# VH-VL binders against o82653r152to333, part 1

Scores and structures below are computed, not measured.

Target 1, 182 residues: o82653r152to333
Amino acid sequence: KSLNVGIIGPPNAGKSSLTNFMVGTKVAAASRKTNTTTHEVLGVLTKGDTQVCFFDTPGLMLKKSGYGYKDIKARVQNAWTSVDLFDVLIVMFDVHRHLMSPDSRVVRLIKYMGEEENPKQKRVLCMNKVDLVEKKKDLLKVAEEFQDLPAYERYFMISGLKGSGVKDLSQYLMDQAVKKPW
Below, numbering starts at 1 at the first letter of every chain, in headers, positions and changes, except where a header shows other numbers; Kabat numbers aren't used for antibody chains.
ipSAE, averaged over its two directions, is called F for ESMFold2-Fast, E for ESMFold2 and O for OpenDDE. V2 adds 0.75 times the mean of E and O to 0.25 times the DockQ between the complexes of E and O.
[cut] stands for letters that were removed.

## First folded at step 1 (VH-VL; framework fv_tafolecimab)

Design ta5
Fold by ESMFold2-Fast, scan of step 1:
Structure ta5 (fold): chain C 182 residues (1-182), chain A 123 residues (1-123), chain B 106 residues (1-106)
Amino acid sequence: as target 1 above (182 residues)
Amino acid sequence: QLQLQESGPGLVKPSETLSLTCTVSGGSISSGGYYWSWIRQPPGKGLEWIGSIYYSGDTYYNPSLKSRVTISVDTSKNQFSLKLSSVTAADTAVYYCARDYVTEWYGPSFDYWGQGTLVTVSS
Amino acid sequence: EIVLTQSPATLSLSPGERATLSCRASQSVSSYLAWYQQKPGQAPRLLIYDASNRATGIPARFSGSGSGTDFTLTISSLEPEDFAVYYCQQRYNWPTFGGGTKVEIK
């Protein structure tokens, strides 16, 4: 069984740190190329006959640009062409940065990916760097901000530094591999 | 029913700052799906977008007006405001506040407008 | 900025006739184009968004079409209340509006 997991988020969201924590080390491999985009392999997690392959999505999604649908739509369309390649999509952001200085591009990405359920793909929202948040009740406020988005099956609060929440996310992904249809 | 209403002085002297407030009722500015915008229309002319704000305080301004425009939001009062500095006769216009859909999802653009308020720049 | 050019500037027709209004963009705006109706002394009213989607409450006689740089608003059979100024607006980058088409009674 193989599960393909896409990770989307800003460059500083901690995508590589998360993957390295789950895998323990990055697996050297060639980049996966699709019809229109190239995806970097971030790592592979193996248990028994099951493997979970982590891929980075196009980084253009969160580049700071001017107002308007041109820049955002182009980035979303580039990422969207790869959506069907992944069994699970992890939307990840730095929750500490969000609490200190919210980025409207990140908020729009979260809402856009979360607004409509896709039966072909499971989506989860991953709030990273929770170890940097002084008041844990602030994490609940952020979760509440995004609680009504129907496409996110799970919301994870994780820390690359302390490993908090990482085992729960890893277990969820293994469970998805087992449940994977034909 | 969502309702937007502009308020502020209808007469501003040249070189002074034009200040307007939009009060939102029947819905929350903090709803997240929308930017809140200012659009103007000089007498007998077309529409010009001035700028927009998200409830977080993030702003986007028309490049031609950016050096003179400040938009702010007060989520506790469910209001957002426009300040346009160093006004001239060319800034005489009806000023509208309006709601703009913020996501790339299918959705209306400026789907709800205030009634508009005429601001005349004259001594 | 993206410039939108509307034509004709004035369209003189009688009730019951079909109105066809054009909007051309200086560069592609994909399908991110909206149409508004404005009557004297009133705020603009959204008619069509994303080129062809009718806004809530807008009668079926209004339809939009086009993509890229060439867009059309069609009113299949003019009612008396349809005589107004119509503006197109793009949201592909920072919003800009066309100069307007006045639909007036012949």
Scores: ipSAE 0.006, ipTM 0.474, lowest interface PAE 10.7, mean pLDDT 80

Design tb2
Fold by ESMFold2-Fast, scan of step 1:
Structure tb2 (fold): chain C 182 residues (1-182), chain A 124 residues (1-124), chain B 106 residues (1-106)
Amino acid sequence: as target 1 above (182 residues)
Amino acid sequence: QLQLQESGPGLVKPSETLSLTCTVSGGSISSGDYYWSWIRQPPGKGLEWIGSIYYSGSTYYNPSLKSRVTISVDTSKNQFSLKLSSVTAADTAVYYCARDLEWDSSGYDYFDYWGQGTLVTVSS
Amino acid sequence: EIVLTQSPATLSLSPGERATLSCRASQSVSSYLAWYQQKPGQAPRLLIYDASNRATGIPARFSGSGSGTDFTLTISSLEPEDFAVYYCQQYSDWPTFGGGTKVEIK
């Protein structure tokens, strides 16, 4: 079986560290074109006859105005279309950075992706770099901030670098590969 | 650990095409999180953005230079390149390649990593 | 295009003094403004992005403020390595840079 997983988030969310920890080896960059968009393979996790393929997604933060808006709108539309190709979408952000200096674009992305359920795609919100946060209640406060978003099936608190919480996320993905909707 | 390095001829004759390549090491050019940009600085003057490219080949150019500029990307070599046609003495500048954040699909943002720059002199 | 005007063109100060640099935009750029430091013979170095966020590794003595059309870079106490040219840059539209402010030792 094969599960295609898209990871979306800001540049320093730790996407590569997370996939490297789950896979154990960095995969050479490879790209493929579909629906006029390009995806980069981040890594492949294999267990038995099951493969979980991780893909980097384009930046999808919507700018409301600016030079070249017509071209930007077409590109954003194509990028959003390509997101629907994944079986699972991981929306990931640096929770320590969020607590220190929240980024309105990251918050907007989390809320936008969390607004509406998609029966064909599972979405999870991944709070990365929890190892940098000293107070547990601060993590709970951030989780509470996003708890009412109906599209996120699961909320994960992880350290992609240290491996904390990664086993739970990995097991969830393997379970999704086995129990894919028809 | 990310490093950008410009390369190309330091002297170009008027009316010819200026051609530079930026080699990226310590990171992948095929990241959805970044655009890759060219910025120039004439001697003793300020900075001018030339254009940006995404690893898919999508480009944004400075409107004042658009008719003369082509930026291309070669993901297999982890490189991107600048061609500026019909050069004059006014194109004499230090040329920098830089990394540009892709947060809103606008193709332009701020520049967090820069190459060391390469001086290109346009003279006969 | 959006024009950025930096003032003053030159600040002559001594180590330990406070530096205040101004950047004004010809139209609103919201918070889409960055500040760079450039030393002779070197590439620019990102200091501040989104008007007030310090880039990684930038000392706390550097701070940015402002929104819309009026922006300020403050260096609370000048160190010897801070004597350089400073540029603002907007990204609300296609990127443009200010003319620069030179901070020189008195």
Scores: ipSAE 0.000, ipTM 0.495, lowest interface PAE 13.2, mean pLDDT 79

Design tb4
Fold by ESMFold2-Fast, scan of step 1:
Structure tb4 (fold): chain C 182 residues (1-182), chain A 123 residues (1-123), chain B 106 residues (1-106)
Amino acid sequence: as target 1 above (182 residues)
Amino acid sequence: QLQLQESGPGLVKPSETLSLTCTVSGGSISSEGYYWSWIRQPPGKGLEWIGSIYDSGSTYYNPSLKSRVTISVDTSKNQFSLKLSSVTAADTAVYYCARDQWEYDDSGLFDYWGQGTLVTVSS
Amino acid sequence: EIVLTQSPATLSLSPGERATLSCRASQSVSSYLAWYQQKPGQAPRLLIYDASNRATGIPARFSGSGSGTDFTLTISSLEPEDFAVYYCQQRSNWYTFGGGTKVEIK
């Protein structure tokens, strides 16, 4: 059994720390070709007869400088084509940064990825770096901010650095491999 | 055109606090999408990121330096500043301020730099 | 901490020759790798971002390639003004820079 998992989010969302915690050891560098882009293998998790492959996806570069709506839309559509390669897409962001200084572009990414269901792909929203958040009730406010987005099946609150919440995410992914196709 | 200029003492004694200011002209520190950063370079060596600040005062520091570093911003003067405490000879470097582009919390593209200012730590 | 290793430390070439500079990361940085040029007495200048995109105003002779852990900066035909130190930088986990490659006149 195999499951291909894409992780999308800003580079400093902690993607490498999370996958290293789940996998333990780094695998040899490998690339997965998609049309005109490639995805790097972040790690492979093996448990019994099940293999979960984690891929880093390029961040959506929806820059404000010099781009019109048409350019932004085209870039999002190109990234959308890439995400269709994965059985599960993890949309990940730094929740501590969000609470301290919300970035409209990160909010835009979360809403865009969350607004329309993809019947061939499961999506989850992953709030990373919860170890930095002093008032844990604030995490519920952030989850509530995005609660009406129909594409996210689950919300995970994790610390890729400390490992909290990571076992729940790993178990969810293993369960998806068993239920595939969905 | 956007310009960044470092200013501050060029000589600091060991154990004291290094203090530098970056003045931004031709653009606003409050421009959305940008952090403002300090980067240093010891003589003959490579570059080391110190930290970044957003106009709200939110900061991110290099983990190896964060116990000694404070970065602050004054949007009314279009300036941001670095304080590095308990300096030693290892802190002797050219200090640069730079604009740090961010997208989706996606920082680390330093597209405009000040000319740099040499700070020597010596008694 | 992600360590970036640049090789060679020094490239001695003549104008008109092709320069190929390597940057290797201790762990995958995906495509979140930039290249800077620094001339003596000057601040670094952004050349390439996200592995292969030229920054504004950068001549076409500069190109970047690679992903994951292996990256290359290529200068197709060296001009006199290209003799400088080049640094790679990752932004996948904060920001670290390589040790630099000095491109010098033979």
Scores: ipSAE 0.000, ipTM 0.470, lowest interface PAE 12.7, mean pLDDT 79

Design tc1
Fold by ESMFold2-Fast, scan of step 1:
Structure tc1 (fold): chain C 182 residues (1-182), chain A 121 residues (1-121), chain B 106 residues (1-106)
Amino acid sequence: as target 1 above (182 residues)
Amino acid sequence: QLQLQESGPGLVKPSETLSLTCTVSGGSISSSSYYWSWIRQPPGKGLEWIGSIYYSGSTYYNPSLKSRVTISVDTSKNQFSLKLSSVTAADTAVYYCARDYRWEGSYFDYWGQGTLVTVSS
Amino acid sequence: EIVLTQSPATLSLSPGERATLSCRASQSVSSYLAWYQQKPGQAPRLLIYDASNRATGIPARFSGSGSGTDFTLTISSLEPEDFAVYYCQQYSNWPTFGGGTKVEIK
């Protein structure tokens, strides 16, 4: 059994810290290719005969400097296609940064990914870096901000650096691998 | 071929709600690639983004206006609408509807012609 | 909010001359910056997005450059139809526009 998990979010959302906490050190050089894009393997979690493979999905939050008009159009189309690779998509953002200085692009990403259910793909929203938030009730306000988005099956509050909440996320992912038809 | 056209009352009394509709023709508002936006320009001044909507109803508002702004969408009519409550003379402006890109960011590639709304008693 | 400062406020030039317009952001906007042209009585027209990419149908004489906080729009040789007001706009945070630069005939 295997589960392919994409992690999408802005630069410095803590994707590497989270995956390192779940699986240890990421595998060097491995990648997964779509039509014209590649996804770097962030790590692999193995338990018994079950594998959870984590991939970085930077295509939707890329810097645009140096691209021609035609290349940007192709990249936008490929970004839409690339998310369909994954059994589970984790949308991740820095909740402390959100509380201090909200980024409209990040808010749009969360809403875009949360707007429409995909029956072939589970989506979860991960509020990372909760260890930096002084008033824990503020985390509930952020969760309430995004509560009406139908595509997110679960909302996770985690610290990829400290490990808080990571066990619950890992268990959720393993459960999805077990429930997979093949 | 894509056209956006604003419509609604050109005169609104102070304290009332400003209501405008944008009609999209030559293309579908039910597109996964785009958000649909309202931008205003007071006479002789610069541009101010008000907010954007996705065809699912998901909205994103300018924080300075969010307590007064509601944007809605009617996909069956290929329209989206702006309501701005508790208006004052400072809300007098040309109001534009525009299309922006969902993923790449809120830059606006097609605009309506604009409609002047005057707030006066 | 991110504040964009455009300079100069007015640029007086003759047809055939090069126009250089500046836009400075109060904090880094990476490359998430667009430029618009607006003529009296008309809606703005998108010229440049992602700091340096020309929009469809925009003549090659228009070019954008810069990243972070400092951005430039260049018109290599002014045509009569280029005399207009130009606005920069960032989308790294919720969208904000600069105050505009008026390019007027000398």
Scores: ipSAE 0.007, ipTM 0.615, lowest interface PAE 9.4, mean pLDDT 82

Design td1
Fold by ESMFold2-Fast, scan of step 1:
Structure td1 (fold): chain C 182 residues (1-182), chain A 121 residues (1-121), chain B 106 residues (1-106)
Amino acid sequence: as target 1 above (182 residues)
Amino acid sequence: QLQLQESGPGLVKPSETLSLTCTVSGGSISSSSYYWSWIRQPPGKGLEWIGSIYYSGSTYYNPSLKSRVTISVDTSKNQFSLKLSSVTAADTAVYYCARGRYWSDTYFDYWGQGTLVTVSS
Amino acid sequence: EIVLTQSPATLSLSPGERATLSCRASQSVSSYLAWYQQKPGQAPRLLIYDASNRATGIPARFSGSGSGTDFTLTISSLEPEDFAVYYCQQYSNWPTFGGGTKVEIK
């Protein structure tokens, strides 16, 4: 049994650090191509006969440039078929950066992914780098900013670098693999 | 019945900090649906967005002003405030507070009456 | 930043005439465009949002159209209270406003 997990977020959201705490075995032939987009395999978490495969979703975030939110929407639309291949989407951002210097493009991505439920896919919002946030109460305030988005089943507060919260996310993903329809 | 009202000194000396407060009445600032914003207009010129705040304290600033701007919110008083540091004559403007709709990038559906702030020695 | 160019700078018309105001964006803003009316000494008033949706309480003579980079505000038949300055504003990125179009009595 396998679960395909896509990780979406800005370049410095900490996807690699998170995956390093979850990856057990590399899978050489697991790269997937949809509508000209190749998904990079970040890693595979194996527990018993169940595998959770993590994929980067390139093309869903703008490089910092002269483009605005219009291009975020266009990229989401253009990559929509790629997104549909995942059983779970993790939308990840750097919460410390958000508190200090928010990027409105990142906020727009979070809201676009969160606005409409997809019955074939579960979505979670991961607030990464919580270890850098001095006041823990600020994390709840950021979560409140995004709490009205119906597509996010759960909100995780994690440190991919330090490992805090990662076990809860891993357990959630394993539970999704078990609950996956035939 | 929603009303926004700006308050603060109408005269600020060059190099000092401009400080304004917006009082919201007839509605709660602690609403997940809205952002609260500052916009300014120099006499005889157009409008410039300064920044917005969500009731959680998350702030979004105009990149041109970001190094000088701080917006804060006090949900217990139903108020939000603007501080603009190191002011010059170019900061002379009518300052409006407004309610933002949509995401942190907003259009503005309710405006305060505006308060003129003159930067002069 | 996204630059909005409004044209003409001044539009001189008589009551009862149709006013057509243009707003052009330096890059696509999709439909994330609003229009405001401002009278001397007053705060701006929201007229249109999402390019074509009329705000609450705004008369039917006001309509917006367009998408991407080219937008139009139309006032089908000018009334005396419509002589004002009109601003477009995008929110596809951090908000920016156009330079305004002054609609004045001929």
Scores: ipSAE 0.006, ipTM 0.501, lowest interface PAE 12.4, mean pLDDT 80

Design td2 (at its last look DockQ between E and O 0.03; V2 from the best seeds 0.00; counts 0 for: pae E 12.9 > 2, placed apart)
Fold by ESMFold2-Fast, scan of step 1:
Structure td2 (fold): chain C 182 residues (1-182), chain A 123 residues (1-123), chain B 106 residues (1-106)
Amino acid sequence: as target 1 above (182 residues)
Amino acid sequence: QLQLQESGPGLVKPSETLSLTCTVSGGSISSGSYYWSWIRQPPGKGLEWIGSIYYSGSTYYNPSLKSRVTISVDTSKNQFSLKLSSVTAADTAVYYCARETWYRSGDYPFDYWGQGTLVTVSS
Amino acid sequence: EIVLTQSPATLSLSPGERATLSCRASQSVSSYLAWYQQKPGQAPRLLIYDASNRATGIPARFSGSGSGTDFTLTISSLEPEDFAVYYCQQRSNYPTFGGGTKVEIK
């Protein structure tokens, strides 16, 4: 079975580190076109006859105002006019950065993606770089800040660099591949 | 009817900590739609945002004030509070509490304000 | 920080006249700009959010326009109660306010 997973987040959210930790092996340069947008393959996780393919969403947030709600909305609408939508979308951000110096553009990205449901796509919010956070209770404060967003099915606290929490995310994705179609 | 009311000492000595509380009535502070904010206005001058808090305790502070500011929330009392340390005469201002409301357009303006309380920093 | 510059500092007009207030941002704030009215001794009152949306209960004579770095608040026909100080505020990042425009009776 195959599951296509898109990863969206600000620059330096740790997308490559997370993907490398999950798959262990980098894929040779490759791309997939969704009729309106070309996505680069970040990696493939294989277990038995099941594959989870991770895709970057480059170009979605490259401008100075790239994290603005209206800019994101326009680009997401254009990217998702394709019939080849991602089965799962991971919205990822640096939780340590959020605790120290919150960025309203990142908050807008999280809220936009969390409010805009797509019945054919599951979404999860991934709080990355938890290894940099001293107090575990601060992670719960951030999770609670975003817990009322209806589009996020799950919330993950991970370190893509150190591997903390990554196994739970990987298992969730494998389970989604098995449950498909939905 | 939603109402916000500031309370706390109107006089604070230089070098001490300014402490104010905002009591929210007619609505719950424990809602995902809102952040709760402190804004100040020195006499005859404009408005300066101090910081905001979500009911979970997540805080957003003005970078220029961050080293001196702590905002906390008490959901059981429907209140949130401001502490500003090491005050000087420059901190003399009317202090307002206000609600930030998230709109689907992506904006979150201050849509409800308390009446404001004057805090004078003097011996 | 994003700096908001309001002009003019003071606008002297008579009741019934049109008021046009300007707010310019040091960098793009998209449409995340609000306008507030403040009368002496009172808290600010939200008039406009997201550049052009009237807040609940705000009369139709108030309108906002603009995007990016250049914004305008228009009062189509001044009523006596409209003579006040008006502030713009951006929420593209941490909130900052303009210096205010005082609309006073000629």
Scores: ipSAE 0.544, ipTM 0.807, lowest interface PAE 2.2, mean pLDDT 84
Fold by OpenDDE, look of step 2:
Parts: sequence; C-alpha cells; structure tokens
Structure td2 (fold): chain C 182 residues (1-182), chain A 123 residues (1-123), chain B 106 residues (1-106)
Amino acid sequence: as target 1 above (182 residues)
Amino acid sequence: QLQLQESGPGLVKPSETLSLTCTVSGGSISSGSYYWSWIRQPPGKGLEWIGSIYYSGSTYYNPSLKSRVTISVDTSKNQFSLKLSSVTAADTAVYYCARETWYRSGDYPFDYWGQGTLVTVSS
Amino acid sequence: EIVLTQSPATLSLSPGERATLSCRASQSVSSYLAWYQQKPGQAPRLLIYDASNRATGIPARFSGSGSGTDFTLTISSLEPEDFAVYYCQQRSNYPTFGGGTKVEIK
C-alpha cells in the first residue's frame, strides 16, 4: 500500500520537525518530479506493507493583500494545481503563533483549503506546536475557529517536535493508504 | 476487449432512488490501475461527473451530489453500482459508466465508456 | 469548481478545412486537460489526454495544445466522420467538462 502526502503551511509551521519525527530519520533534500512540478521529498514512512511519502509544498501561500480567495482572479494567481495531486493534504500551522500574533495569510490559507474539497483528496488540519501553549482552552478556541470548514476530514493537535498527537496522525495516514500506482 | 454496460430502470418517480449497475467484461475490475466512474448527460446538455470508486471500495463524489450519491463495487460480479436518492426532473439524463486509468508512467482520463442508459424522472 | 468555457459554441466548416476549438479554464489545470468527441446517440470518445497526447487509435489529424488555462484542439483537415460535438475535460480537481463545441457541416 502507498500514500502520497503533501504538507502545506508557512515556514514556521514545523513541517520538517513533524516529518522527521514520523520517519525517525532526517531525510536529505530530495526532489521528486510529478506530472507538473518538482516537489521536495521530506521523508518516507514505512510500516509493514504500507509506505507513506511526504512532500513539501514550498511557496504556496496566499497574498497578504489583494483579491479574496473566493475570487476567480485569486484562484488564477494561486497555483494550487500541484496541491491537488496528493492523496492526502496536511494543512499545518503554528497554533502558538496563531494565538499570539495571527498571520492573515495563514488564516486565509487555512480557510481557502478548507472551503472547497477535492473529492479525490482528503485534507486534514494540523495545529502544530501545541507544546508551546499553556492552556488547553486556548487550543479549543482555535479548533472552534476552523471547525466549520467542510474540506477538512480530520483535525489534529500535535507537536512535531515533542511527538504529542503524532501517533494518531500517523495511524490515520496509514489507514488511508491503498494499493495503487504512484 | 474491455466493455462496460449500464443496466437499470429507465423510469424513476420523483423522490425515489435511481439505481444503476455497470457490468464490466473483458477485464477485471479488481485492478489498482483503474477508477470506475459514473457520468451523466441531461438531454441536449453537457457532461457531469457523478463519482468514482476504486476496487477496494474507496469512493469519490461530486460535491454537488455527494449527499445523494452512493457508489458501490462488487468485485465478485465484476460490477459497480450507482444510487442517487431523492431524484427530481433535474436528474433526467443519460447515465454512463466509464473507466479512468492511472499508471505510473502517466494516466488517462475516461478511456472506456458504456453505451449509456437513459433514466427519466417522471410522475 | 473549475469551469471550462469552450468556444465557439458552433463551428460550421466543410470537409477538408481546418478546425480550431478553444477551451479556457477558470483557473490553471496545468496539463490535466482532455478532449472528447461525441456523436449523436453515442458515448464520448477520448481523443486527447494531458493536453497534447493522442489516445490510442486516434488519427494524426487531431492535435491538442496548451497549458494552464488556455487549450486548443485542432483538426488539420476535417473528415466527414469528424462532424460531432467536442468536449474538453479537466482533472486537476474533481472532473468537470466544458459546454462543448459542435462542429457541423457547412
């Protein structure tokens, strides 16, 4: 079984930390050519007969200013075609940063990716760096803020650095893997 | 040679469930290279993808129809089926089953189609 | 939803003439665009996939070009059997089809 997982998020989202924790070993920068773009391979998780490949999606951020994500012009300006190629898309952000000083671009990204689903792609929202948040109630507030976005199948609260919640995410990904060509 | 054939009632009453079956011959549905799809075409109009299923049972649906659509697969019979609930006149269309092919070296969109079957929603 | 707009709606030509059909996407679909031919009473037939690749058994007079949002299907010299409706289809997201271009005999 195999699964291609894309991870999208800002530079401080902790994508590398999460993949390093999941894979157990740091993967050197490797590039994989897809049909349209070259993606950096963050790592490969193998358990039994299942293989999960993690890919970075650098540069996929919405503009701070300009057209809304619902506008056609905004859709043209944002090249999201490559994102739709993954079986599972993890939208990741720093929940601590969001609580302290939210970035409108990150919020827009989360909402944009959560607004309209791709039927061939499962999307999950990962609130990362929960270890930096002192009050659990604050995490719940953030979860509530994004709970009504229809495209997200699952929500995860994790610490890629400390490993909190990562087991559940890993298991979820393994469960999504199928015997298909990739 | 691969062949797809739609079957089911050509007339359905409003609010009832439309049920169709696609029988695949000349090849196995149990392949990791294919998605099996339903596509419809109202009379004189364009094409609309309804949904697809993988032989393992994984389904993908058009968001506009997701709440009403169920696609299933029976590998033992080499068939897959469509159920569309709560039908209205807007669901009157020729319904096609089709194969979508995925390979490592590249993929094809809908490369094999059934002949299509007209389903009319009428009282 | 990615909307595909085809133009013209109808193209009237004579056998032997060149046909040029356009398909525009509301957002980039990269190269994930296909073309189909449909004759009355028949299912669509795949002509072109990935913008420019001819499907198996498709004559050389059919060619596709384009990327991103703008695509073209060209029939270099129309044969009598080529008069039909042509649809473009994208699969960057869930599959959607254009409204079709009818190529009819002048």
Scores: ipSAE 0.005, ipTM 0.592, lowest interface PAE 10.6, mean pLDDT 87
Fold by ESMFold2, look of step 2:
Structure td2 (fold): chain C 182 residues (1-182), chain A 123 residues (1-123), chain B 106 residues (1-106)
Amino acid sequence: as target 1 above (182 residues)
Amino acid sequence: QLQLQESGPGLVKPSETLSLTCTVSGGSISSGSYYWSWIRQPPGKGLEWIGSIYYSGSTYYNPSLKSRVTISVDTSKNQFSLKLSSVTAADTAVYYCARETWYRSGDYPFDYWGQGTLVTVSS
Amino acid sequence: EIVLTQSPATLSLSPGERATLSCRASQSVSSYLAWYQQKPGQAPRLLIYDASNRATGIPARFSGSGSGTDFTLTISSLEPEDFAVYYCQQRSNYPTFGGGTKVEIK
């Protein structure tokens, strides 16, 4: 009857635009405290007695790439343990920005979350802002870059601003809520 | 099969700039999984990392060489390059280009190396 | 800077013998320690990463162990092609290499 969905990604990945498109209204500011962070409820999608609750996970990005910092394992284990509390995790990034000026921190986030399966959590990779990409062949190149990441159950190409592909994502999430526990 | 090949002058005068290019074949330099690195080895001695570059242009340098090193990338030619300014005889070495790869463990070893090119700094 | 000290500088052994190479770090490097083989006139070849994981295509006779500051590369039974110089390299910070251990025919 319910599904808790975390949305993680860099600032300006389009998390708010996607949520607004899916639910149609913005909920009042509310929070849920976890072990290490608080999460704002972005919205609720309801169908019958089934609900999908979307949570923003702000501030959960790897630090700027560079030698001389702590190892990526330590940073992810300590800062992001709370993301394992969601039923579904949407890992979202701006595919247009990725094609223009890729950020190794974002790439490491995508690969880290996609490398090792988590039996307690479903993960999906969301390539947002596809409406800004002129050559659709470039989208296939990006999909190929990330295709061998077994923890991602599904890959979505969407425009949170225009709504392209969002119905497919919404239907997937409703299906997961109905079928839970898996 | 991925291959890396160094090219450039084998002889450089003291105080001038050493300039090398690494050409990547059998794979793309634009892959988001890799850093592209320069490593040198003075004759009969050990290895010293010089610096690395991500295909977006982000660089990281050995602190002992940072003031003299520039590494750049040209994705259209599938190449990256090294410039080392104000060279002395101490910069005589075999220069390797190499790929740093991220393994799932989080380690970044150098998994592919070029053949190496000897650069001699001599008057 | 993290300094890696390799010992011994030279190992003189015969084919079929076991080689044990040591690498000691000046600070903890956790498990971020790699081993390379280098033959004369050739580039280094990756053998071991993350202290104990064998790189693709490396024979099972090569094994690595250790964590923190003390690391070991073991070649269980030397083959003729294993006589070379071996380097350790850490990535807890920017990469530095050890001075090498030469494994030579007795």
Scores: ipSAE 0.005, ipTM 0.521, lowest interface PAE 12.9, mean pLDDT 80
ESMFold2 (binder alone), look of step 2: mean pLDDT 92; pTM 0.943

